# VHH binders against Band 4.1-like protein 4 (epb41l4a), part 11

Target 1, 289 residues: Band 4.1-like protein 4 (epb41l4a), of Danio rerio (Zebrafish) (Brachydanio rerio) (o57457r11to299)
Amino acid sequence: FYCEVLLLDESKLILTTQQQGIKKSTRGSVVLDYVFSHVNLAETEYFGVRYCDRSHQTFWLDPSKTLAEHKDLIATGPPYTLYFGVKFYAEDPGKLKEEITRYQFFLQVKQDVLQGRLPCAFNISAQLAALAIQSELGDYDPYKHTAGYVSEYRFVPDQKEDLEDSIEQIHKTLLGQVPAEAENNYLAIAKTLEMYGVDLHPVFGEKQAEYFLGLTPVGVVVYKNKTQVGKYFWPRITKVYFKETQFELRVLGRDCNETSFFFDAASKTACKNLWKCCVEHHTFFRMPE

## First folded at step 3 (VHH)

Design a15 (framework vhh_8pnl_2)
Fold by ESMFold2-Fast, scan of step 3:
Structure a15 (fold): chain B 289 residues (1-289), chain A 124 residues (1-124)
Amino acid sequence: as target 1 above (289 residues)
Amino acid sequence: QGQLVESGGGLVQPGGSLRLSCADAGFTFSSYAMAWYRQAPGKERELVARIRSGGSTNYADFVKGRFTISRDNAKSTLYLQMNSLKPEDTAMYYCAAEEGSYEVGGKTLEYDYWGQGTRVTVSA
């Protein structure tokens, strides 16, 4: 068995039968334990590894199932590619106990901004990127940081020169922030953005209208044309059900009457994945009674 | 959409045996929890036996030691081997498959697919 785990710092962890004893019969939890040990992570509950099937649909590795039971993963390799990442986003990552946990969150959120999963306005993008540069390079130094140094780095999908100029100007003002401070300040800004920690799933409503369901720490958010059109808190959701490609949320209103909301996923596989992610989010963020 | 088709029911004398089969047509059998339910005239449907996708089984107290649930994922078929049949086992037997129900509290309470049933009559 040959497995490549792509880490958030862009390095790879290679796991094999010969070196680690990894086999098709190995539980997902064993693979996760190797990854967590390698990155020196103790607050592991927020994290997982993902894989892509042949249709580019992403799934989380199930710690309780064997690698062989992940049929979509087995179909893609060998080699098998896994992606380490944050599965459940802390609402306030600054309150995470260990610096290494906050660092991994910083790397994940930075990747989210770069890949367009966490959109942010020009000014916020410039502030976040300057903090990332401060963490990586330290204090601005005109001798070391010559004209164009920011262009060596990517922070947003369509990075342009005007953003790079803004990043450089902000970097000059951050003098004296140590890496951990810059990373904490990055997370303090990013956590306030609407799409922070939102696990988006494309779905269709009536008449094939396009929506996204966002799984969040507080509940399920319904988006249409990038606008929030519904928000259902976990304690008010009484049932999550799917059948074939149809996904159902049953929600208890303030009048104590239940209402069902129906959505269609593109495939049964996508629908099952949405349902599983929804159940897992509810379980992780469950409220005390 | 999937459909479940039961077979193997019939008339048998007390102490006899029957093997029920349930064939899956249209969904991925191996990923589902499968169950046998029964309903006697004038009574509600009750669980007889359940088998999870991983092979773990659960039996109603009134059939323990007499009935065995099993599955053949390669043939997409669920079985119920019924031994030492009693008149009280007379009922319509239903195959059920479940994937994708979760309620607040964490308990899955509904089955996604049901068959039309197969009749079992145990006569003295």
Scores: ipSAE 0.015, ipTM 0.374, lowest interface PAE 6.4, mean pLDDT 85

Design a16 (framework vhh_8pnl_2)
Fold by ESMFold2-Fast, scan of step 3:
Structure a16 (fold): chain B 289 residues (1-289), chain A 124 residues (1-124)
Amino acid sequence: as target 1 above (289 residues)
Amino acid sequence: QGQLVESGGGLVQPGGSLRLSCADAGFTFSSYAMAWYRQAPGKERELVARITYGGSTNYADFVKGRFTISRDNAKSTLYLQMNSLKPEDTAMYYCATEEGTYTVSGETYTFDYWGQGTRVTVSA
């Protein structure tokens, strides 16, 4: 068994039968333990390892199941590619206990912005990128940071010169912020953005209309082309059920009557994954008794 | 290669008590609603009791007042306390997880994992 785990700092952790004893009969929990130990994480509950099937559908590695039981993963290799990341986003990552946990959140959120999963307006993008530059390079120094230094870094999908100019101007104002402080300030801004920590699943509604169901700390949000069209808080959700490709969300209205909302996933596998992610998200973010 | 392992079954006289346990070696136990089912020879499996992750319980009428289901999420263990046992309670008892549904009401429709079962015999 040959497995490459892509980490958030863009390094790779290689796990093999020869070096770690990893086999098809090895449980996901063993793989996760190697990754957590390698990145030096104690606050592991926020994190997981995901993989992609041949149709680019993503799944979280199940700690309780063997690698062989992840049939869609086995079909992709060898070699097998896994991706380390934040599975459950803390509503306030600045309150996480350990600096290493906050640093991994910083790396994940920075990747989310770069890859377009966390859209942000021009001014916010410039502020976030300047904080990331401050974390990486330290204080602006005209002798070290020569003309065009920002263009060596990428922070958004379609980065343009006007954004780079704005980033440079903001970087000049951040004098004295140490890396951990800049990273914490980055997370303090990012946590306020609409799509922060939203786990999106593509589904179809009536007449094959395309929607996304977003799993969040507070509930399920329904999006159509990045626009919020519905929101159902976890305490009001009385049932989450699936059968074949049909996903059912049952919600208690203000009139105390239950209403069922139905969505179709693209496949039986995608539907089961949506249901599993929904149950896990609710369990993680559930209200106390 | 089952993830659930039942224990605590045995032979007991009518009116006696037994405590069944179900342990999960995996880390996902706390994410599922859990249930106890039983099957007597030549009969279909029937629901005995269920418990949601949050602790809401539901019991079959034939065990209500006699059996108590509980869970310890920190120990990844499910329990069934059986009191005032009757000959009609003689069956193989199975532990199961709830998959395909997650409810506040405790309704179950799909189960992902089953244990191998533990035998309960009530006879003089």
Scores: ipSAE 0.000, ipTM 0.147, lowest interface PAE 14.8, mean pLDDT 83

Design a17 (framework vhh_8pnl_2)
Fold by ESMFold2-Fast, scan of step 3:
Structure a17 (fold): chain B 289 residues (1-289), chain A 120 residues (1-120)
Amino acid sequence: as target 1 above (289 residues)
Amino acid sequence: QGQLVESGGGLVQPGGSLRLSCADAGFTFSSYAMAWYRQAPGKERELVARITSGGSTNYADFVKGRFTISRDNAKSTLYLQMNSLKPEDTAMYYCAAEEGTYEVSGYDYWGQGTRVTVSA
């Protein structure tokens, strides 16, 4: 067994049968333990390792199942590519206890912005990127940071010179912020953005209308035409089910009556994945009475 | 891939008792809801009893008060205690595992079955 775990700092951790004894019979928890140890992470509950099938559908490695039981992963063939990342986003990452945990959140959120999963208005994008540069390069120094230094870095999918100029101007104002401070300020801004920590799943609703279900720290959010049209808080969600491609969400209303909402996923595999992610988010974010 | 292995079936007289077990042979027992199904000769498979990952139970009306489903997550084993057995209970008994809740469509894993015969 030969697997490459791509880390959030863009380095790779290679896990093999020869070096670590990793086999198809090895449970996901063993792979996760190697990753957590390598990145020196103690607050592990927020994190996981994901993989992509041949159709580019993403799945989280199940700690309790063997690698062989992840059939879609095995079908990709050796080498097996895994991606370390934040699985459950803390509502307030500034309250995370260890600096290394906040650093990993910073790297994840920075990647989310870069890859367009966390859309930002121009001014917010510039502020976030300037904080990222402050964390990476330290204080602006005209002798070290010559014209065009920002263009060596990528922060958004469609980065233009206008944005780079704005980033440079903001970077000049951040004098004295140490890396951990800049990273914490980055997270303090990013956590307020609508799509922060939102795990989006495409579905069809009534009359085959296209929606996205967003699994979030607070509940399930329903989006239509990029607009929020529904929100169901985790404590009010009583049951989640799937059958074939149909996903059912049962919600307790303020009148204490249950209402069922139905959505269709594109495939049985996508539906099962949505259901699994929803159950896992509900378990993680539901506050016990 | 996981495998479920049933045991404990046999021949018993009416009014007798049997305890069936289902062992997890390599998949993650504690995260799954578990169920017992049975299939009598010439009939379709029917649900006998279900237990969620959290331990909540549900029984078919025809076994309520006679059968008890339980699980031991430390041993990765599911049990069905069958009391006051009737000739109508004669069937092949199957263990099944599903993710999460008892409303989930179908099951990821099925066992090979264990035969229960209640002599007339």
Scores: ipSAE 0.000, ipTM 0.149, lowest interface PAE 11.8, mean pLDDT 85

Design a18 (framework vhh_8pnl_2)
Fold by ESMFold2-Fast, scan of step 3:
Structure a18 (fold): chain B 289 residues (1-289), chain A 121 residues (1-121)
Amino acid sequence: as target 1 above (289 residues)
Amino acid sequence: QGQLVESGGGLVQPGGSLRLSCADAGFTFSSYAMAWYRQAPGKERELVARITSGGSTNYADFVKGRFTISRDNAKSTLYLQMNSLKPEDTAMYYCAAEEGTYEVPSGYDYWGQGTRVTVSA
């Protein structure tokens, strides 16, 4: 068994049968324990390891199941590629207890912005990127940071020269911020963005109308054409169910009557994944430890 | 490649008791909602009792007060304690593990082979 875990700092952790004794019969929890130990992470509840099937659908590694039981993962390798990341986003990551936890959140959110999962307006993108530069390079130094130094870094999908110029000007104003401070300021801005911590799942409503269901720290948000059209808080959700490709969400209204909302996923596999992610989010955010 | 294995069925007289067991032979038991269904000859399968991963239980009206569903996650085993058995309880009893519900199962992905319960002379 040869497994590559891609970490948020872009390094790889290699787990093998020869070095760690990893086999098809090994439970997901063992793989997670190796990753958490390597990263030096104690606040592990927010994090997981995901994999992609051949259709590019992502699944979280189940701690209680063996690697062999992850049929979609076994079909992709060897070698098997796993991705370490934030599974449940803290509403206020600045309140996380340990600096290493906040650092991993910073790396995850930075990746979310870079890959377009967390869209930002121009001015917000420039501020976030400048804080990331401050964390990486320290204080602006005209002798080290010559014209065009920002171009060596990528922060957004369509990075233009105008944005790079803005990043440089903001970086010059951040003198004296130590890395942990810049990272905390990054998270303080990012947590206010609408798509922060949103796990999006494509679904269909009546007459095959396209929607996305967003699993968030506060509840399920329904999007149509990038516009929020529904929001159901975790404490009000009384049932999450699926059968084949149909997903059902039952919500308790202000009048204390239950209403069922139905959506169709593209496949049974996608529907099962949506259901599992929804159950896990409901458990994590409704039922504090 | 796991399977559910039911046991404990048999022939009993009316008013008797049986305890059914369902052992997990390869599934991750503790993460699944579990249920007992039954099917009498010529009838459709019907839900008898269910238990969620969190321990919440639900019973069909025709068994309330007589049957008790329970689970032992350490043993990966589901139980159905059947008391005050009636001739109409005669059926093949099936264990089911479920994917697709948080609170109320209405479909199941994994079924056992069943165990027969006969209430008669």
Scores: ipSAE 0.000, ipTM 0.184, lowest interface PAE 11.4, mean pLDDT 85

Design a19 (framework vhh_8pnl_2)
Fold by ESMFold2-Fast, scan of step 3:
Structure a19 (fold): chain B 289 residues (1-289), chain A 123 residues (1-123)
Amino acid sequence: as target 1 above (289 residues)
Amino acid sequence: QGQLVESGGGLVQPGGSLRLSCADAGFTFSSYAMAWYRQAPGKERELVARITSGGSTNYADFVKGRFTISRDNAKSTLYLQMNSLKPEDTAMYYCAAEEGTYEVTGSEAYDYWGQGTRVTVSA
């Protein structure tokens, strides 16, 4: 068995039968333990590893199941590619206990911005990128950071010179911020963005209208044409059910009456995955008591 | 975090009876479909009987009329009543909880398996 785990710092952790003794019968929890140990992470509950099937659907590795039981993963290899990342986003990552946990969140959110999963306006993109540069390079130094130094770094999907100029200007104002401080400031801004920590699932409504269901720290958000059209807080969601390709959310309204919302997923596999992710988010973000 | 624990296995003579139990220690039992699987020496696991959260049952042809699956949601326990046992029923018997429908408040959405209980039918 040959497994490559892509880490958030762009390095790879290679796990094999020869080196670690991993096999088809190895549980997901064993793989996760190797990853957590390698990145020196103690607050592990926020994190997981994902894999992609041949249809480009992503699934979280189940710690209680064997690698062989992940049929869609087995179909893609060897070699098998896993992606380490944040599974459940803390509403306030600045309150995470350990600096290493906040650092991993910083790397994840930076990747989210780079890959377009976390869209942000020009000015916010420039501020975030300048904080990332401050954490990487330290204080602006005109003798080290010569004209065009920002272009060596990528922060957004379609990075242009006007953004790079803005980033440089902001970097010059950040004198004295140490890496951990710049990273904390990055997370403080990013947590306020609409798509921060949103796990999007494509679904269809009435007459095959396209929607996305977003699983978030506070509840389920329904999007249509990139516009929020519904929001249901976890404490108000009384039932999550699926059958075949049909997904049902049952929600308790302000009038204390239940309403059922129905959506269709593209496949049975996608529908079960949506249901599983929804239940896991509800469990993780459940009310304290 | 849940665990399934099987009990009730043992050595019996052909024609005898055993009742297997599977106790749930940590998930929302009543919301899961539950099943009994078995694995004979040198063979792969096979489904013996299944019961849905709503109480509908399904049996493998080789146990129909001899085995009865049931559940007690108040006690979070699954049962398999095995009558008219044959040497061919000799196997390790496993309890499983299967994903399907789930009440949103309460437990992880995982497939759970027990450690197994051994049944030997021999004269």
Scores: ipSAE 0.000, ipTM 0.138, lowest interface PAE 11.4, mean pLDDT 84

Design a20 (framework vhh_8pnl_2)
Fold by ESMFold2-Fast, scan of step 3:
Structure a20 (fold): chain B 289 residues (1-289), chain A 122 residues (1-122)
Amino acid sequence: as target 1 above (289 residues)
Amino acid sequence: QGQLVESGGGLVQPGGSLRLSCADAGFTFSSYAMAWYRQAPGKERELVARITSGGYTNYADFVKGRFTISRDNAKSTLYLQMNSLKPEDTAMYYCAAQEGSYEPTGSAYDYWGQGTRVTVSA
């Protein structure tokens, strides 16, 4: 068995039968333990390892199941590619206990901005990127950071010269900020953005109208054409059900009556994955303390 | 027909430990969310701990740090490890299972066991 785990710092952790004893019969929890140990991570509850099937649908590695039971993963390899990442986003990552946990959140959120999963306005993008540069390069130094130094780095999907100029100007103002401080300031800004920590799932409503269901720390948010059209807080969700491609949310309204909302996923596999992610988010974010 | 059978209950002194088991003989265990509930005399049935098919757990405040829920999909068995038992833990303990439906109240689980009695007494 040959498995490559892509880490958030863009390095790879290679897990094999020869070196770690990884086999098809190995449980997902064993793979996760190797990853967490390698990254030196103690606050592991926020993190997971995901994989993509042949249709680009993403799934989280199930700690309780063997690698062989992950049929969609087995179909893609060997080699088998896994991706380490944040599964449940802390509403306030600045309150995480360990610096290494906050650093991993910083790397994840930076990737989210780069890949367009966390959209942000021009000024916010410039501020975030300047903090990332400060963390990586330290204080601005005109002798080391000559014209075009920002162009060596990527922070947004379509990075233009105007943004790079703004990043440089902001970087000059961050003198004295140590890496951990710059990373904490990055997270303090990012956590306020609408799409921070939102797990989006495409679905269809009535008459095949396209929507996205966003799984968030506070509840399920319904989006249509990038506009929020519904929001159901976790304490108000009384039932989450799926059958075939149909997904149902039952919600307790302000009138104390239950209302069912129905959505269709593109496939049975996508629907089951949406249901599983929804149940796991509800379980994680409803816990006291 | 799917059946849940609890075992491991008994009489134990305060501070003692017990391990409860719930075995399934009839359905695809690994696809179900599982839970432990308890009911003391004169009280309503209350959630003790639950575990999703993916292994995510939650616990009632009164058992946090003392009880651990786990599952073994290969053996189709659910466990509850109970440590530092108190007289207040005396109850009938029930195993419950649910697929495709997730209801936080717990009243709509698809399958329930007959229960196993736990008595914590000097």
Scores: ipSAE 0.012, ipTM 0.295, lowest interface PAE 8.6, mean pLDDT 86

Design a21 (framework vhh_8pnl_2)
Fold by ESMFold2-Fast, scan of step 3:
Structure a21 (fold): chain B 289 residues (1-289), chain A 123 residues (1-123)
Amino acid sequence: as target 1 above (289 residues)
Amino acid sequence: QGQLVESGGGLVQPGGSLRLSCADAGFTFSSYAMAWYRQAPGKERELVARITSGGSTNYADFVKGRFTISRDNAKSTLYLQMNSLKPEDTAMYYCAAGDEGTYEVTSGAYDYWGQGTRVTVSA
């Protein structure tokens, strides 16, 4: 068995049968333990490793199941590629206990901005990128940071020269911020953004209308054409059910009556994955244990 | 009715411990969500703890830190380890199983229920 785990700092952790004893019969929890030990994480509950099937749908590695039981993963390799990342986003990552946990959140959120999962307006993008540069390079130094130094770094999907100029000007004002402070300030801004920590799943409503269900720290948010059209808080959700491709949320109204909302996923596999992610988010954010 | 059998109930002193077991009688245990419910005299049936087919757990606030739910798929058995028992824990304890897609936080409509095992906490 040959497995490559891509880490948030863009390095790779290689796990093999010969070096770690990893086999198809190995449980996901064993793989996760190797990753957590390698990155020195104690606050592991926020994190997981994910994989992509042949249709580029992402799934989280299940700690309780064997690698062989992840049939969609087995179909893609060898070699098998896993991606380390934040599975449950803390509403206030600045309150996380350990600096290494906050650092991993910083790397994840920076990647989210770079890959367009966390959209930012121009001025916010410039502020975030300048804080990332401050963390990486330290104080602006005109003798070391010569014209065009920002261009060596990528922070957004379509990075243009006007953004880079803005980043440089902001970097000049951040004199004296140590890396951990710059990273904490990055997270303090990013946590306020609409799509921060939102796990999006495509679904269909009535007459095949397209929606996304967003799993968040506070509840399930329904999006249509990038606009929020519904929000159901975790304490009000009384049932999460799936059968075949149909997904059901049952929500308690203020009149103490339950209402069911139905959505269809593109496949049975996608529906089961949505259900599993929803149950795990409900458990994590409503029930802290 | 005859497919889930609870055991391990009994009389204990306050502060004592009990381990409840629930054995299935031949359905695909590993695919089912499992839960423990309880019903105290004169009260409604309430969720104590649940565990998904994958092993994710959820506990009622009144048992957090004292009770632990677990499953052994090889033995087709569900467990509830009860520590630091209080008189308020006195109830009939029921095992419940639902199909793979079942997740309910309130009083659920599970496919299968046991007959219950009585737990009494008194001096």
Scores: ipSAE 0.014, ipTM 0.351, lowest interface PAE 6.7, mean pLDDT 86

Design a22 (framework vhh_8pnl_2)
Fold by ESMFold2-Fast, scan of step 3:
Structure a22 (fold): chain B 289 residues (1-289), chain A 122 residues (1-122)
Amino acid sequence: as target 1 above (289 residues)
Amino acid sequence: QGQLVESGGGLVQPGGSLRLSCADAGFTFSYYAMAWYRQAPGKERELVARITSGGSTNYADFVKGRFTISRDNAKSTLYLQMNSLKPEDTAMYYCAAPSEGTYEVSGAYDYWGQGTRVTVSA
């Protein structure tokens, strides 16, 4: 068995039968333990590794299942590619206990902005990128940071010269911020953005209307045409159900009556994945004791 | 895939001990609250012990202090350690969970194993 785990700092962790003894019968929890040890992470509950099937649908490695039981993963390799990342986003990552945990969150959120999963207005993009530059390069130095130095770095999907100019101007104002401080300031801004920590799943409602269900730290948010049209807090969700491509979310209203919301996923696999992610979020953020 | 399999039952004398195991091939074991139920001949099925995904436990009064429920999420296995067994503990013991695709906060259990028999007699 040959497995490559892509880490958030863009390095790779290679896990093999010969070096680590991993096999098809190895449980996901063993793979996760190797990753957590390698990145020196103690606050592990926020993190996981995901993989992509041949259709580019992403799935989280189940710690309780063997690697062989992840049929879509087995179909893609060898070598098998896994991606380390934040699975459950802390509402306030600045309150995480260890600096290494906050650093991994910083790397994840920076990747989210770069890949367009966390959209930012121009001014916020410039401020976040300047903080990332401050963390990476330290204080602005006209001797070292000559014209065009920002162009060597990518922070957003469509990075243009006007954004780079703004980044440089903001970087000049950040004198004295040490890396951990700049990273914490980055997270303090990013956590306020609407799409921070939102796991989006495409679904269909009545008359095949297109929606996205966003699984968030506070609940399920329903989006239509990029506009929030519903929000259901985890403590009010009483049932999550799927059968075939049908997904049901049952919510307790303020009148103490339950209302069911029905959606259809594009495929049985997508529906099962949505259900699994929804149950995992509910369990993490609002475990029914 | 998707079956609960109980094991560990047997015949013991009063005061003896047994450890029951329940292995789950279901894909989301670690996210469910799990339970042990029992059913004696001619009686209704009754709850023995519950455990949440995070490990919080709750016991029926008739087993409190004698039985211990535990789980190993990495191995998808649920356990019931039974000490100081009494003749009235004689029953078929069942492991229970929500069925795949159903997650209810109320704790409805509709995914059952075939059971493992416990007999306590001299």
Scores: ipSAE 0.280, ipTM 0.657, lowest interface PAE 1.9, mean pLDDT 87

Design a23 (framework vhh_8pnl_2)
Fold by ESMFold2-Fast, scan of step 3:
Structure a23 (fold): chain B 289 residues (1-289), chain A 125 residues (1-125)
Amino acid sequence: as target 1 above (289 residues)
Amino acid sequence: QGQLVESGGGLVQPGGSLRLSCADAGFTFSSYAMAWYRQAPGKERELVARITSGGDTNYADFVKGRFTISRDNAKSTLYLQMNSLKPEDTAMYYCARTTEGSYEVGDTTYTFDYWGQGTRVTVSA
């Protein structure tokens, strides 16, 4: 068995039968333990590894199941590619106990901005990128950081020279911030953005209208395009159910009456994945009875 | 469908203890709410204890302080630790889980449609 785990710092952790004893009969938890040990994480509950099937559908590795039981992963053939990442986003990452946990969150959120999963306005993009540069390069130095140095780095999907100029100007103002401070400041800004920690799933409502269901630290958010059209807090969600491609969310109103909302996923596989992610988010973020 | 298999029942003297186990061969064990029910001869099936996927527990008044429900998601196994057993606890004990694809919270919405074959508990002198 040969698998490559892509880490958030863009390095690879290679796990093999010869070096680690990884086999098809190995449980996902063993793979996760190797990853957590390698990146020096103790606060592991926020993290997982993902894989993609041949249809580009993303799944989280199940710690209780063997690698062979992940049929969609096995179908991709060797080598097997896994992606380390944040599975459950802390609402306030500044409250995480260990610096290494906050560092991994910083790397994840930076990747989210770069890949367009966390969209932000021009001015916020420039501030975040300047903090990332400060963390990586330290204080601005005109003799080391010559014209165009920002263009060596990528921070957003469609990075233009105007943004790079703004990043440079902000970097010049950050003198004296050590890496951990810059990273904490990055997370303090990023956590306030609407799409921070939102796991988006495309669905259809009545008359084939397109929506996205966002699984968040506080509840399920319903989006039509970029507009929030519904929000259901985890403590009010009494049932999530799927059958075939139909997904049901049952919510308790202030009048103590339950209302069911129905959505259709594009496929049975996508629907089951949405349901599983929703159940896992509810379990992780639910409030006490 | 025979996915739930109970074990650990038997004969025990009043005041004794038993630990029941329920093995679930289902793919998504950790996502289900699970419960122990019991049925004594001539009585209706009654809820003994429930546990959510997150580990929150609820107990019937007649077992509070004596029984403990727990789950081991890594082993796909549900447990019921029964202490200070009484003759009134004599019954068939059934393991149950919510319908596949269903995740429910709160007392009024729980529906346990998947059942094991049961394990017999007899408390007698």
Scores: ipSAE 0.113, ipTM 0.538, lowest interface PAE 3.7, mean pLDDT 86

